VH-VL binders against q9umr5. Designs and how they scored, part 233

Target 1, 268 residues: q9umr5
Amino acid sequence: SYKPVIVVHGLFDSSYSFRHLLEYINETHPGTVVTVLDLFDGRESLRPLWEQVQGFREAVVPIMAKAPQGVHLICYSQGGLVCRALLSVMDDHNVDSFISLSSPQMGQYGDTDYLKWLFPTSMRSNLYRICYSPWGQEFSICNYWHDPHHDDLYLNASSFLALINGERDHPNATVWRKNFLRVGHLVLIGGPDDGVITPWQSSFFGFYDANETVLEMEEQLVYLRDSFGLKTLLARGAIVRCPMAGISHTAWHSNRTLYETCIEPWLS

## First folded at step 11 (VH-VL)

Design wb5 (framework fv_dargistotug)
Fold by OpenDDE, second read of step 12:
Structure wb5 (fold): chain C 268 residues (1-268), chain A 122 residues (1-122), chain B 106 residues (1-106)
Amino acid sequence: as target 1 above (268 residues)
Amino acid sequence: QVQLVQSGSELKKPGASVKVSCKASGYTFTDYAMNWVRQAPGQGLEWMGWINTDTGNPTYAQGFTGRFVFSLDTSVSTAYLQISSLKAEDTAVYYCARQHRFDYPWYYFDYWGQGTLVTVSS
Amino acid sequence: DIQLTQSPSFLSASVGDRVTITCRASQGIRSYLAWYQQKPGKAPKLLIYDASTLQSGVPSRFSGSGSGTEFTLTISSLQPEDFATYYCQQLNSYPTFGGGTKVEIK
């Protein structure tokens, strides 16, 4: 039988968004138990990411316990960060494939419809004033806001991304790295036509330098220092990068070609 | 049983240096971060920072950079606080406190040393 | 930094009294709050963490409640050994303490 699949949605999403993905999985892997977690739906997805991690942890623990052979995670957009954090804090998870579906894994720095809604009078160049305040950090979007022009503020004020990245030292950094490294495969999916994740390379742990030049994963300090295990995972062949063009952000979970190419191979 | 035992009281002149020790026992030293907390006479508790007992990396709170140095001797499960260029305002009881390991990034202190009084007087 | 304001700063009570101490945070900190007891010349002792979880070995007469920005420590029936100074500490960011509440004998 196939390993159970757990799906974690993104910002302003619900389980309904994944109806096509469920159909695809059922067709290609009949009998697979797929659980789309209906937690923090809609506006509740704006809650602090650590709160979300706690909620999702409570939901996945019993599922994992019933699946001693392991489970697969499919985590979309903001959900990809939640899942990475989840795998970092869980010392007993049994995740085989962690599929990060167009997630801002290295953060977000761009004006999007999501940001305009929350901060209609703010541009990305000024959002640091809000996001790196204690008040701003109460919103999920600010938890992974990564301003390349204000690295000091990011490192000191980011209460989520900087921590799970090991960019700011903390007492659990070593343990979190160890826990995350329990994953069998890290499947990174994204593409240049996403339109939301900015830069789109963030889905592959690429990101802007101080001049807004996009650097690849291997050029990032978190990789070079192996702060949370990326270098180790790559070295053991555990990282899969699956870029695809022509897919908008809201279509990653409903595109059949994308599913067959980037998701299906890892649902064994 | 978990214990944190600190070195004895110190009397120093302004400009001198002091090194306070905190010896841990009853647990794996490198599994828990060590924090330092200051308390001036008749005042409240002030967090000074913490040291990663696994990596040895210190983090200092604002106002405790420069003259304050956290260090370790893991071979004897001991953390140290060194204060250089002592000032009269450094007169306080200094506590080491074990940080409880939790899944989330911020913590409480479950065990404390008995405190070390450092008096700076001309 | 998150500011914690304790009230009252001083509290006079008698043995057997119900005592309530308040800690208010300058911003929402969920349930990330701890309470400590400190007696003169001694180190602080952890009483409660995560706003309401009693530390092992602490008498059941101690309890904590609250979330967000307002928290309370309650001693249901004050005992002679409970006369001390109590501090709240937030766990949501780098540690900060309240100013303390001294519970003294009436």
Scores: ipSAE 0.022, ipTM 0.572, lowest interface PAE 5.8, mean pLDDT 92
Fold by ESMFold2-Fast, scan of step 11:
Structure wb5 (fold): chain C 268 residues (1-268), chain A 122 residues (1-122), chain B 106 residues (1-106)
Amino acid sequence: as target 1 above (268 residues)
Amino acid sequence: QVQLVQSGSELKKPGASVKVSCKASGYTFTDYAMNWVRQAPGQGLEWMGWINTDTGNPTYAQGFTGRFVFSLDTSVSTAYLQISSLKAEDTAVYYCARQHRFDYPWYYFDYWGQGTLVTVSS
Amino acid sequence: DIQLTQSPSFLSASVGDRVTITCRASQGIRSYLAWYQQKPGKAPKLLIYDASTLQSGVPSRFSGSGSGTEFTLTISSLQPEDFATYYCQQLNSYPTFGGGTKVEIK
């Protein structure tokens, strides 16, 4: 039979958003046990990411324990960062495919409706003043705010993303890397028409330099230093890149062609 | 059977240098970071910083930059603390301490060395 | 940095007594607090982490509670071997310790 699938939602989201994804999985892999985690829904998705990691970990432990053959993770948007941290903090995870649906893996630097709701008069160029404060780091979106013009502040103040990317060192970095490397496949999905994730290449570990020129994963210090295992995974053949044009941010989990092309092949 | 064994006590004059060792056994040395904690006579515990045992990169707490150097010899599973230009206020027991858990971005310590008393007097 | 204040600084108690030590943080640290025991001339020993989780091998008479800014360490029935100084430590950022509480058996 098929390995169980665990789904982790994104910012201001809930389990209801995945109804089409569940239909697709049921059609192509009937009998698959799919658990969509309904923790940190809606406004609670703004809680600090490390707090969300603790809560989601408690929920995934019994699911993984029941499936000694392994599980798959499908993690959408902000949820992809939660799943990255889960894979690093769990010394006993049995994840085969980690499928990241349009997640800002190297961070976010763009004006979005979500930011306008929280900080309605702020431009992306000024958000570093709020996000890189102790108060700002109590909000999930600031945990992955990555201002390429203030990289020194990002490295010193980011309580989450800089740590899980190994951009700032931490006593747990070596074990976090070893744990993450146990994943079978890292499936990266994203595209130029997303409209929210900025730059969209963040979903593929690319990001802006100080001139706002996008450098791809292989040019990042994180990759070159192999800070959490990307270079090792790529050499192992474990990284899958699946970019697709024409898909907006809220449609990644409800597009059949996307599912058939990028997700279905990795659900054993 | 995790154990951290530190070098013996040192009596030094102001201006000298000292090198304290901390030898680990019973686990994979490079899997756990090593921290240094100081305790001056009659005072509490003061965190000095840590060293990444896999990469050798040290991180120092404010007040412990310049004269203090953390280093490693992974071939013998040993961490070192060197203090140069010793001052009377450096008189303290120096502890090495192993990072406890890896499951969150916390700093806390499960195993400690027995401590090395460094006395600086003229 | 986050400051920790312990009270009392010193207490004396009889074997079998219930002992409570408090630790207050200058800002909220959730449950990110640990407790250590230090016997005279010895290194500290980890007792509790994440406010209330007992370290393996620590007797069940030790317990921790609290969240946010106020935390307590309780020894339900004091034993002769519990003579020691107890320190709290915050885990949320670079480590800081409380000033310590010395427990002396009467």
Scores: ipSAE 0.731, ipTM 0.877, lowest interface PAE 1.2, mean pLDDT 92

Design wb50 (framework fv_dargistotug)
Fold by ESMFold2-Fast, scan of step 11:
Structure wb50 (fold): chain C 268 residues (1-268), chain A 122 residues (1-122), chain B 106 residues (1-106)
Amino acid sequence: as target 1 above (268 residues)
Amino acid sequence: QVQLVQSGSELKKPGASVKVSCKASGYTFTDYAMNWVRQAPGQGLEWMGWINTDTGNPTYAQGFTGRFVFSLDTSVSTAYLQISSLKAEDTAVYYCARNHRFDYPWYYFDYWGQGTLVTVSS
Amino acid sequence: DIQLTQSPSFLSASVGDRVTITCRASQGIRNYLAWYQQKPGKAPKLLIYDASTLQSGVPSRFSGSGSGTEFTLTISSLQPEDFATYYCQQLNSYPTFGGGTKVEIK
């Protein structure tokens, strides 16, 4: 039989968004136990990411304990960052495939309707003033705001992303790296027509330099230093890159072709 | 069992230098960060900073940059605190403390050295 | 910077007493609070972390509670070996300690 699947949603989202994904899984892998975690739904998705990690961890522990053969994670948008942290903080996770659906793994630097709703007078060039304050870091979206023109502020003020990426040192970095490296497969999914994740290559650990030129994963210091294990995973053959054009941000979990191409092969 | 054993007490004159050692045993040295905490006579605890035992990278609290240097020798599982240009105000018991192996991003100290008294007087 | 205020700074107690020590933070720190015990001439010993999680090997008479800005350490039945100074420590940012509470024999 198939390993259980745990699904973690994104910003202003809920378990309802994954009804099509569940149908696809049921069609191709009948009998799979799929748990879509309905924690931090809607406005609660704005809570600090470390708070969300704690809550999702408490939900995930009994599911993993019941599945000695392992589990799969499917983590959408902001949820992909929650899952990155879960894999690092859990000494005992048994995750086989970690499937990241269009998640800003190196951060976000783009104007979205969500940011304009929360900070209506701010342009992306000025959001660093809010996000890199103690107050701003109490909002999940600011936890992964990565202004390439103020990288020094990002490195000093990011309470979440800079730490899980090993961009700023932390006492637990070595243990977090060992824990993360236990993952069987890191499946990265994203594409140029997403329209929300900026740059879209952030879903593949690429990101802007100070001139807004995108540098891919292999050119990032995080990769070159192997800060949390990306270089080791790639050498092991454990990283899968699955880019797809023509898919908007809210369609990654409801596109059949995407599912068949990028997700289905990794659900054993 | 986990132990942190520090070097003996030191009596120094102002302007001198001192190097305190903290030898770890009973665990994998590079898996846990090492912190330094001082306690002036009759005062409470003051965190000075930490060192990444895997990379050797130190992080200093405000007020402990310049004259204070954290270093390590992984071949003998030992962390060091060096204080240069000693001042009378540096008189304190200096503790090394192992960062608690915690699954979130914060600093708890689960094991402590016995302390090293550094006295600076003329 | 996050400041921690402990009360009382000193208390006298007898063996068998229930002792309560309070730690208040200048801003919300969730449950990111630890308690330490320090005996005269000795290094501090971790008692409790994450506000209420007892460190391995610490007697069950010690308990911690609270979240946000108000935290409490309780010793349900004071023993002779419990006469010491107790410190709270926050970890929501770079570590800071409370001023300490000295528990002396009455």
Scores: ipSAE 0.517, ipTM 0.773, lowest interface PAE 2.7, mean pLDDT 90

Design wb51 (framework fv_dargistotug)
Fold by ESMFold2-Fast, scan of step 11:
Structure wb51 (fold): chain C 268 residues (1-268), chain A 122 residues (1-122), chain B 106 residues (1-106)
Amino acid sequence: as target 1 above (268 residues)
Amino acid sequence: QVQLVQSGSELKKPGASVKVSCKASGYTFTDYAMNWVRQAPGQGLEWMGWINTDTGNPTYAQGFTGRFVFSLDTSVSTAYLQISSLKAEDTAVYYCARNHRFDYPWYYFDYWGQGTLVTVSS
Amino acid sequence: DIQLTQSPSFLSASVGDRVTITCRASQGIRKYLAWYQQKPGKAPKLLIYDASTLQSGVPSRFSGSGSGTEFTLTISSLQPEDFATYYCQQLNSYPTFGGGTKVEIK
């Protein structure tokens, strides 16, 4: 009787990370069919996000087709951006709740261990030189790198995030907006103690201005212009904000209190 | 069902202006971007840019800023290409082409107008 | 911008022949390439996108393959109506087209 749940993992991740989440769902919604997609695991998560979107689309189509009452998406970290694009490119999706677990929806601008591993001599202030090159855009992490001091380069070079956020125009923008607007609920989860997503408010469509002052969603041009439907969704009452302190980046899918507060209510 | 019908051929003198139309039918006009592609006599295809049919915002390829203007009239599902200060080098067949819906986000074209020959000669 | 080189620029073949057209990109474009057919006096028609996906309504004798920098369009059993010029187009940035391959039926 419960709608099926599709789970999309994050950077350097796999289905194994969600074993606690599956236990929680089974306890509160017994009988729910949960599919954790085993695509782009580990190092393959570095492949360009549009390639990942194509692969995940092929996997979700038959699941959605078998569930005419709808499905829920739970998408973690980088996976939340994959799910954003899925909702836009699929003109036949039937997603009820899209639950975004600490995903950099407006992008990433922070010195993290993941970036140091890939680019050990780079600092956040100069990573734009790599990420906004054609070569850099072949890596998923560069697809959502958003340097607030080089916004012109981000807008021109981002092959993924600037397009799905409607920050740079695209031939499919109108259809992507209409498709995205079919979602029942956009549930945004994140918090100040994440330690990886920078600024953490990116998970709620907030982001740095040129002075590194965080502007919240309602102050963003993408919201004010309603570029992909955020203003329309908010007016419809379809956006849920669920911030929680005390949760590190790798713990969003394994914290029971987080699950009960932010996820469980949206899985009917 | 889907049709893109362009205006007829034009013969112009250097320095004149021309306005080519592309009327769409059989689909929701504002759901698909319209591209312009040029083909000079005996030459290959050259992409000129596109226009967002919902917002009216044009994007021009590197060689097509200034003299070239993309516009639209959504009430009649029509896109326009205007070329000012015509030069002999503008002699070409001009095509409108609809952007494919499933491009992720690549630019490719599923339906084309029949083409409009613009000849610039003295 | 990404440059596309087609070979051959011209070929002549008999009905029933298998023909192959090659498109080379100046840099890696993954699988993001399309093929168009243009008959004399007519607009181009989309045949294949994403290197190998056949457009609806296109005969199954047309197929595409390749990734990275080397791509091919194959016509498995050439028909009289296949007399045309064929163009590749890259999708990985703002569109650029190959120079075209003219196919003549003997």
Scores: ipSAE 0.606, ipTM 0.810, lowest interface PAE 2.0, mean pLDDT 91

Design wb52 (framework fv_dargistotug)
Fold by ESMFold2-Fast, scan of step 11:
Structure wb52 (fold): chain C 268 residues (1-268), chain A 122 residues (1-122), chain B 106 residues (1-106)
Amino acid sequence: as target 1 above (268 residues)
Amino acid sequence: QVQLVQSGSELKKPGASVKVSCKASGYTFTDYAMNWVRQAPGQGLEWMGWINTDTGNPTYAQGFTGRFVFSLDTSVSTAYLQISSLKAEDTAVYYCARNHRFDYPWYYFDYWGQGTLVTVSS
Amino acid sequence: DIQLTQSPSFLSASVGDRVTITCRASQGIRYYLAWYQQKPGKAPKLLIYDASTLQSGVPSRFSGSGSGTEFTLTISSLQPEDFATYYCQQLNSYPTFGGGTKVEIK
């Protein structure tokens, strides 16, 4: 009897994207109850992340209540940030493995077709003007826009990522850290050929400095200060890093080799 | 069960300093941030800022920097507000208020101290 | 800062009356609004949060409604203990309070 699995999708996405993942889980862990949450699909994925967290929380509560032995989360792309916040705001979660599938954990700083669709005249160098406005913060993608050349604006204006990463203080920071630390395993997955998540090392809590040089997790202030528990989790042996080359952003949930290497071991 | 008990009223001359205390009981002190809110005579409520009870880091609202200092003594579950160089316009009831634990970006105040009247007059 | 405007600032009512107090925000705050009751010489008491969620222990005659920029607090059948000043507070950014509405006996 395997723990239930809850799947949270990404930007402009829906439950349909996970049909191959469901096949893989059924083959290796037959009888696993897998729930792919069908909330904030398509354009609704642009809603502010705190609104999405509230909606997904309502959906996961009854699933967790029915599984006293624990559950696993598989959270793709933007969905990984939703799951980060869920683990922090729920003082009663029983999550064993949190599997983050190419999620921009330290933020996004790159031109993508999704961004051009929403803001067609913007370049990564000037998007801070839109994203760090009150209007921009009503869009999920701006909630994790992290311009390394305007870090002061990011720290002041980010209504979501700066808070859940502990980069800006919050009244609930201590409780959010305690809640997050209850997770059994933090499984980080990503790779250089993703093509969307920029820098790709954001999936592993690495990010650009002011010169656009990538600094890894252990060099980040959030890790050094242990702002939400990364240093404590690493010391417990609870952080798993699983980078894989050759996988594009929309293929993380449909690659068998990735599943067998990075996901399958953490579902039992 | 949850209680916030503040120190008694103070009458001060302009230029003096005052230190108001707020002692918490009935919960884990470091799990909830503490806010300060003042109310001038016959006026409404004005939020002054908050202090992280685990780290001791204060955050001040505009207009409450410099002369106003938030601090803690976690060994006795007590938060402090110190006001230096008192002015007549500082005359107000000062409340401590616990941040309601919630999953939204900002929070409500679920428990309040009884208030401390600070009167500044010559 | 988000400014909150309460109306009326003063209200005279009798026991049993239905009382409605309005709070308007200078910009959209979704439903991130709370209501407090303050009796003379006492600290404020939380009545409602998230615009419409009643705090535990608060009588059901109190209700809140609204979203965006317009919110209302309603007392369906005013009781003697309800004569107090009521404040709205927004939680979409650093907290700000409305100017208050004093409800006095007619």
Scores: ipSAE 0.546, ipTM 0.796, lowest interface PAE 2.5, mean pLDDT 91

Design wb53 (framework fv_dargistotug)
Fold by ESMFold2-Fast, scan of step 11:
Structure wb53 (fold): chain C 268 residues (1-268), chain A 122 residues (1-122), chain B 106 residues (1-106)
Amino acid sequence: as target 1 above (268 residues)
Amino acid sequence: QVQLVQSGSELKKPGASVKVSCKASGYTFTDYAMNWVRQAPGQGLEWMGWINTDTGNPTYAQGFTGRFVFSLDTSVSTAYLQISSLKAEDTAVYYCARNHRFDYPWYYFDYWGQGTLVTVSS
Amino acid sequence: DIQLTQSPSFLSASVGDRVTITCRASQGIRTYLAWYQQKPGKAPKLLIYDASTLQSGVPSRFSGSGSGTEFTLTISSLQPEDFATYYCQQLNSYPTFGGGTKVEIK
């Protein structure tokens, strides 16, 4: 039988957004037990990411314990960062495929409607003043705000992303790296027409330099230093890149061609 | 069993240097960070900083930069605290303490050394 | 930095008493607080972490509660070996400790 699948949603989202994904899985892998975690829905998705990691961890522990053959994770948008942290903090996870569905793995630096809703007068150029404060770090979106013009502030103030990426040192860094490296496959999905994730290459561990030129994963210090295991995973053949054009941010979990090309092959 | 064993007490004159050792056993040394915590006579606990036992990279709390140096010898699973230009105010018990892992980004200490008393007296 | 204030700084109690120690943080730290016990001439010993999670091997008479800015350590029935100084510590950022509460026999 197929390994169970655990789905983690994104910002201002809920489990109900994944009905098409569940239909696709049922068609291609009938009998798969799919659990869409119904935690931190809607406005609760703004809670600090470490708080969300604690809640999602409590939910996934019994699922993983009941599946000795392993499980798959499908983690959408902000949920991909939650799953990054889960793989690092769990010393006993048995995840085979971690499927990151348009998630800002190196962070976010772009104006979006979500950001304007939370901070109506903000511009991406001045949001660092809010996000890199202690107050701002109580909001999930600020936990992965990565201003390339204030990288020193990001490295010092980011309570989440800088730590899980190994960009700022932490007492748990070595064990977090060892735990993350147990994953079978890291499947990265994203594309240029997403319209929300900025730069879109953040979904593939690329990001802006100080001139807003995108540097790809292999040029990042986190990769070169192997801070949390990307270089080791790539050498092992465990990283899959699946970019697709023509897909907007809210369509990644409801596009059949995307599912068949990028997700289905990794659910066995 | 996990043990942290520190070097013996030291009596030093102002201006001297001291090097305190903390030898770990019973676990993989490089999997856990090592912290240093000071306690002056009759006072509470004061965190001094930590060292990454895998990379050797130290991080110092405010007030413990300059004269204080954290280092390692991984081949013997030992962490060191060196204090230069000793002052009377450095008189304290110095503890090494292992950072607990398998938790979120927290700094808390599951095992402690027995402490090393450093007395600075003229 | 996050400041922790413990109250009382000192208390006298008898064997069998219920002892309560409080720790207040200068800003919200959720449940990110630990409690340590220190006996004279000895290193501190971890009792509780994440506000209420008992460390392995610690007697069940010890319990912790609280969240946000107010935390409590309770010893339900004080034993002779419990006379010690107790410290709270916040885990949310670089460590800071409370001033300590010395529990001594009446």
Scores: ipSAE 0.658, ipTM 0.843, lowest interface PAE 1.9, mean pLDDT 92

Design wb54 (framework fv_dargistotug)
Fold by ESMFold2-Fast, scan of step 11:
Structure wb54 (fold): chain C 268 residues (1-268), chain A 122 residues (1-122), chain B 106 residues (1-106)
Amino acid sequence: as target 1 above (268 residues)
Amino acid sequence: QVQLVQSGSELKKPGASVKVSCKASGYTFTDYAMNWVRQAPGQGLEWMGWINTDTGNPTYAQGFTGRFVFSLDTSVSTAYLQISSLKAEDTAVYYCARNHRFDYPWYYFDYWGQGTLVTVSS
Amino acid sequence: DIQLTQSPSFLSASVGDRVTITCRASQGIRSWLAWYQQKPGKAPKLLIYDASTLQSGVPSRFSGSGSGTEFTLTISSLQPEDFATYYCQQLNSYPTFGGGTKVEIK
């Protein structure tokens, strides 16, 4: 039978957003046990990402324990970063496919409706003043704010993303890398019409340099240093890239063509 | 069992150098970071920094750059703290302490060496 | 740099007493605090981490509570071997310790 699937939602989101995804999975893999985690819903998605990781870990432990053949993770938007951290902090995870739906893996640097709602008087060029403060790091969106014009501040102040990407060293880096490398497949999904994730290539570990020119994953120090295992995974054939145009940020979990092309092949 | 064994006490004159060792056993040395913490006589605990035992990359707390050097010899599962140009205010017990690894981005110490007293006097 | 303030700095109590030690952080650290016990002439020993999680092998008379900026270590029934200095430490960033609380059994 099919491995269980665990779904982790994104910013200002809840389990309800995944009703179409569950329909697709039931059609192609009938009998699959799918658990959509109802934690940190709505405004609670703004809580610090390490707090979210603790809560989601408690929820996934019993699910993984019941599935000795392994599980799959489908993690949407900000949820993809939660799942990155879960795979690193869990010494005993049994995840086969980690499917990341339009998640800002190298961070976010862009003015979007979410940002304007939270910080209506702030421009993206000035948000570093808020996000790289102790107060700002109590908000999830600031945990993956990556201002390419203030790399020194990002590296010193990011309490989450800089650590999980190995951009700033940590005592757990070696074990986090070993744990992450146990994943069977890292499936990266995203596209140019997302409209929220900026740059959209962040979903594929690409990001802006100081001139706001996007450099792809293989040009990143994170990849070149193999800080948490991307180079090793790529050499192993375990990284899948599935870009798709024409999909807006809130549609990744409800587009049938995307599901059939990018998700379905990785659900065993 | 996990054990951290440090070198013996040292009595040094100002301007001398000292090298303290911390030998680990009972676990895979490179899987756990090693921290250094000092305690001046009658005072509290002061974190000095840590070293990545896999890469050899040291990180120093503010105030412990320059004269203080963290290093490793992974072939004998040993971490070292070297202090150069010793001053009277360096008099303290120096502890190595293993970072617990099965948690979040926390710095906390599950096993400690017995401590090495370094006394600097003329 | 997160500052930790411990109170009291010194405490005298009798065997069997309930002892309470407080640690206050200069900013919110969630539950990310540890407690250590240091006996005279010995290295510190981890008692509690994540504010309330007891380290393996530590007697159940030790307990921790608190979140945010206010934390408490409690010894429910003080024993002779509990004569020691107790330190809190924050886990949220580079380590800082409280000033210590010396517990003396009268």
Scores: ipSAE 0.698, ipTM 0.864, lowest interface PAE 1.4, mean pLDDT 92

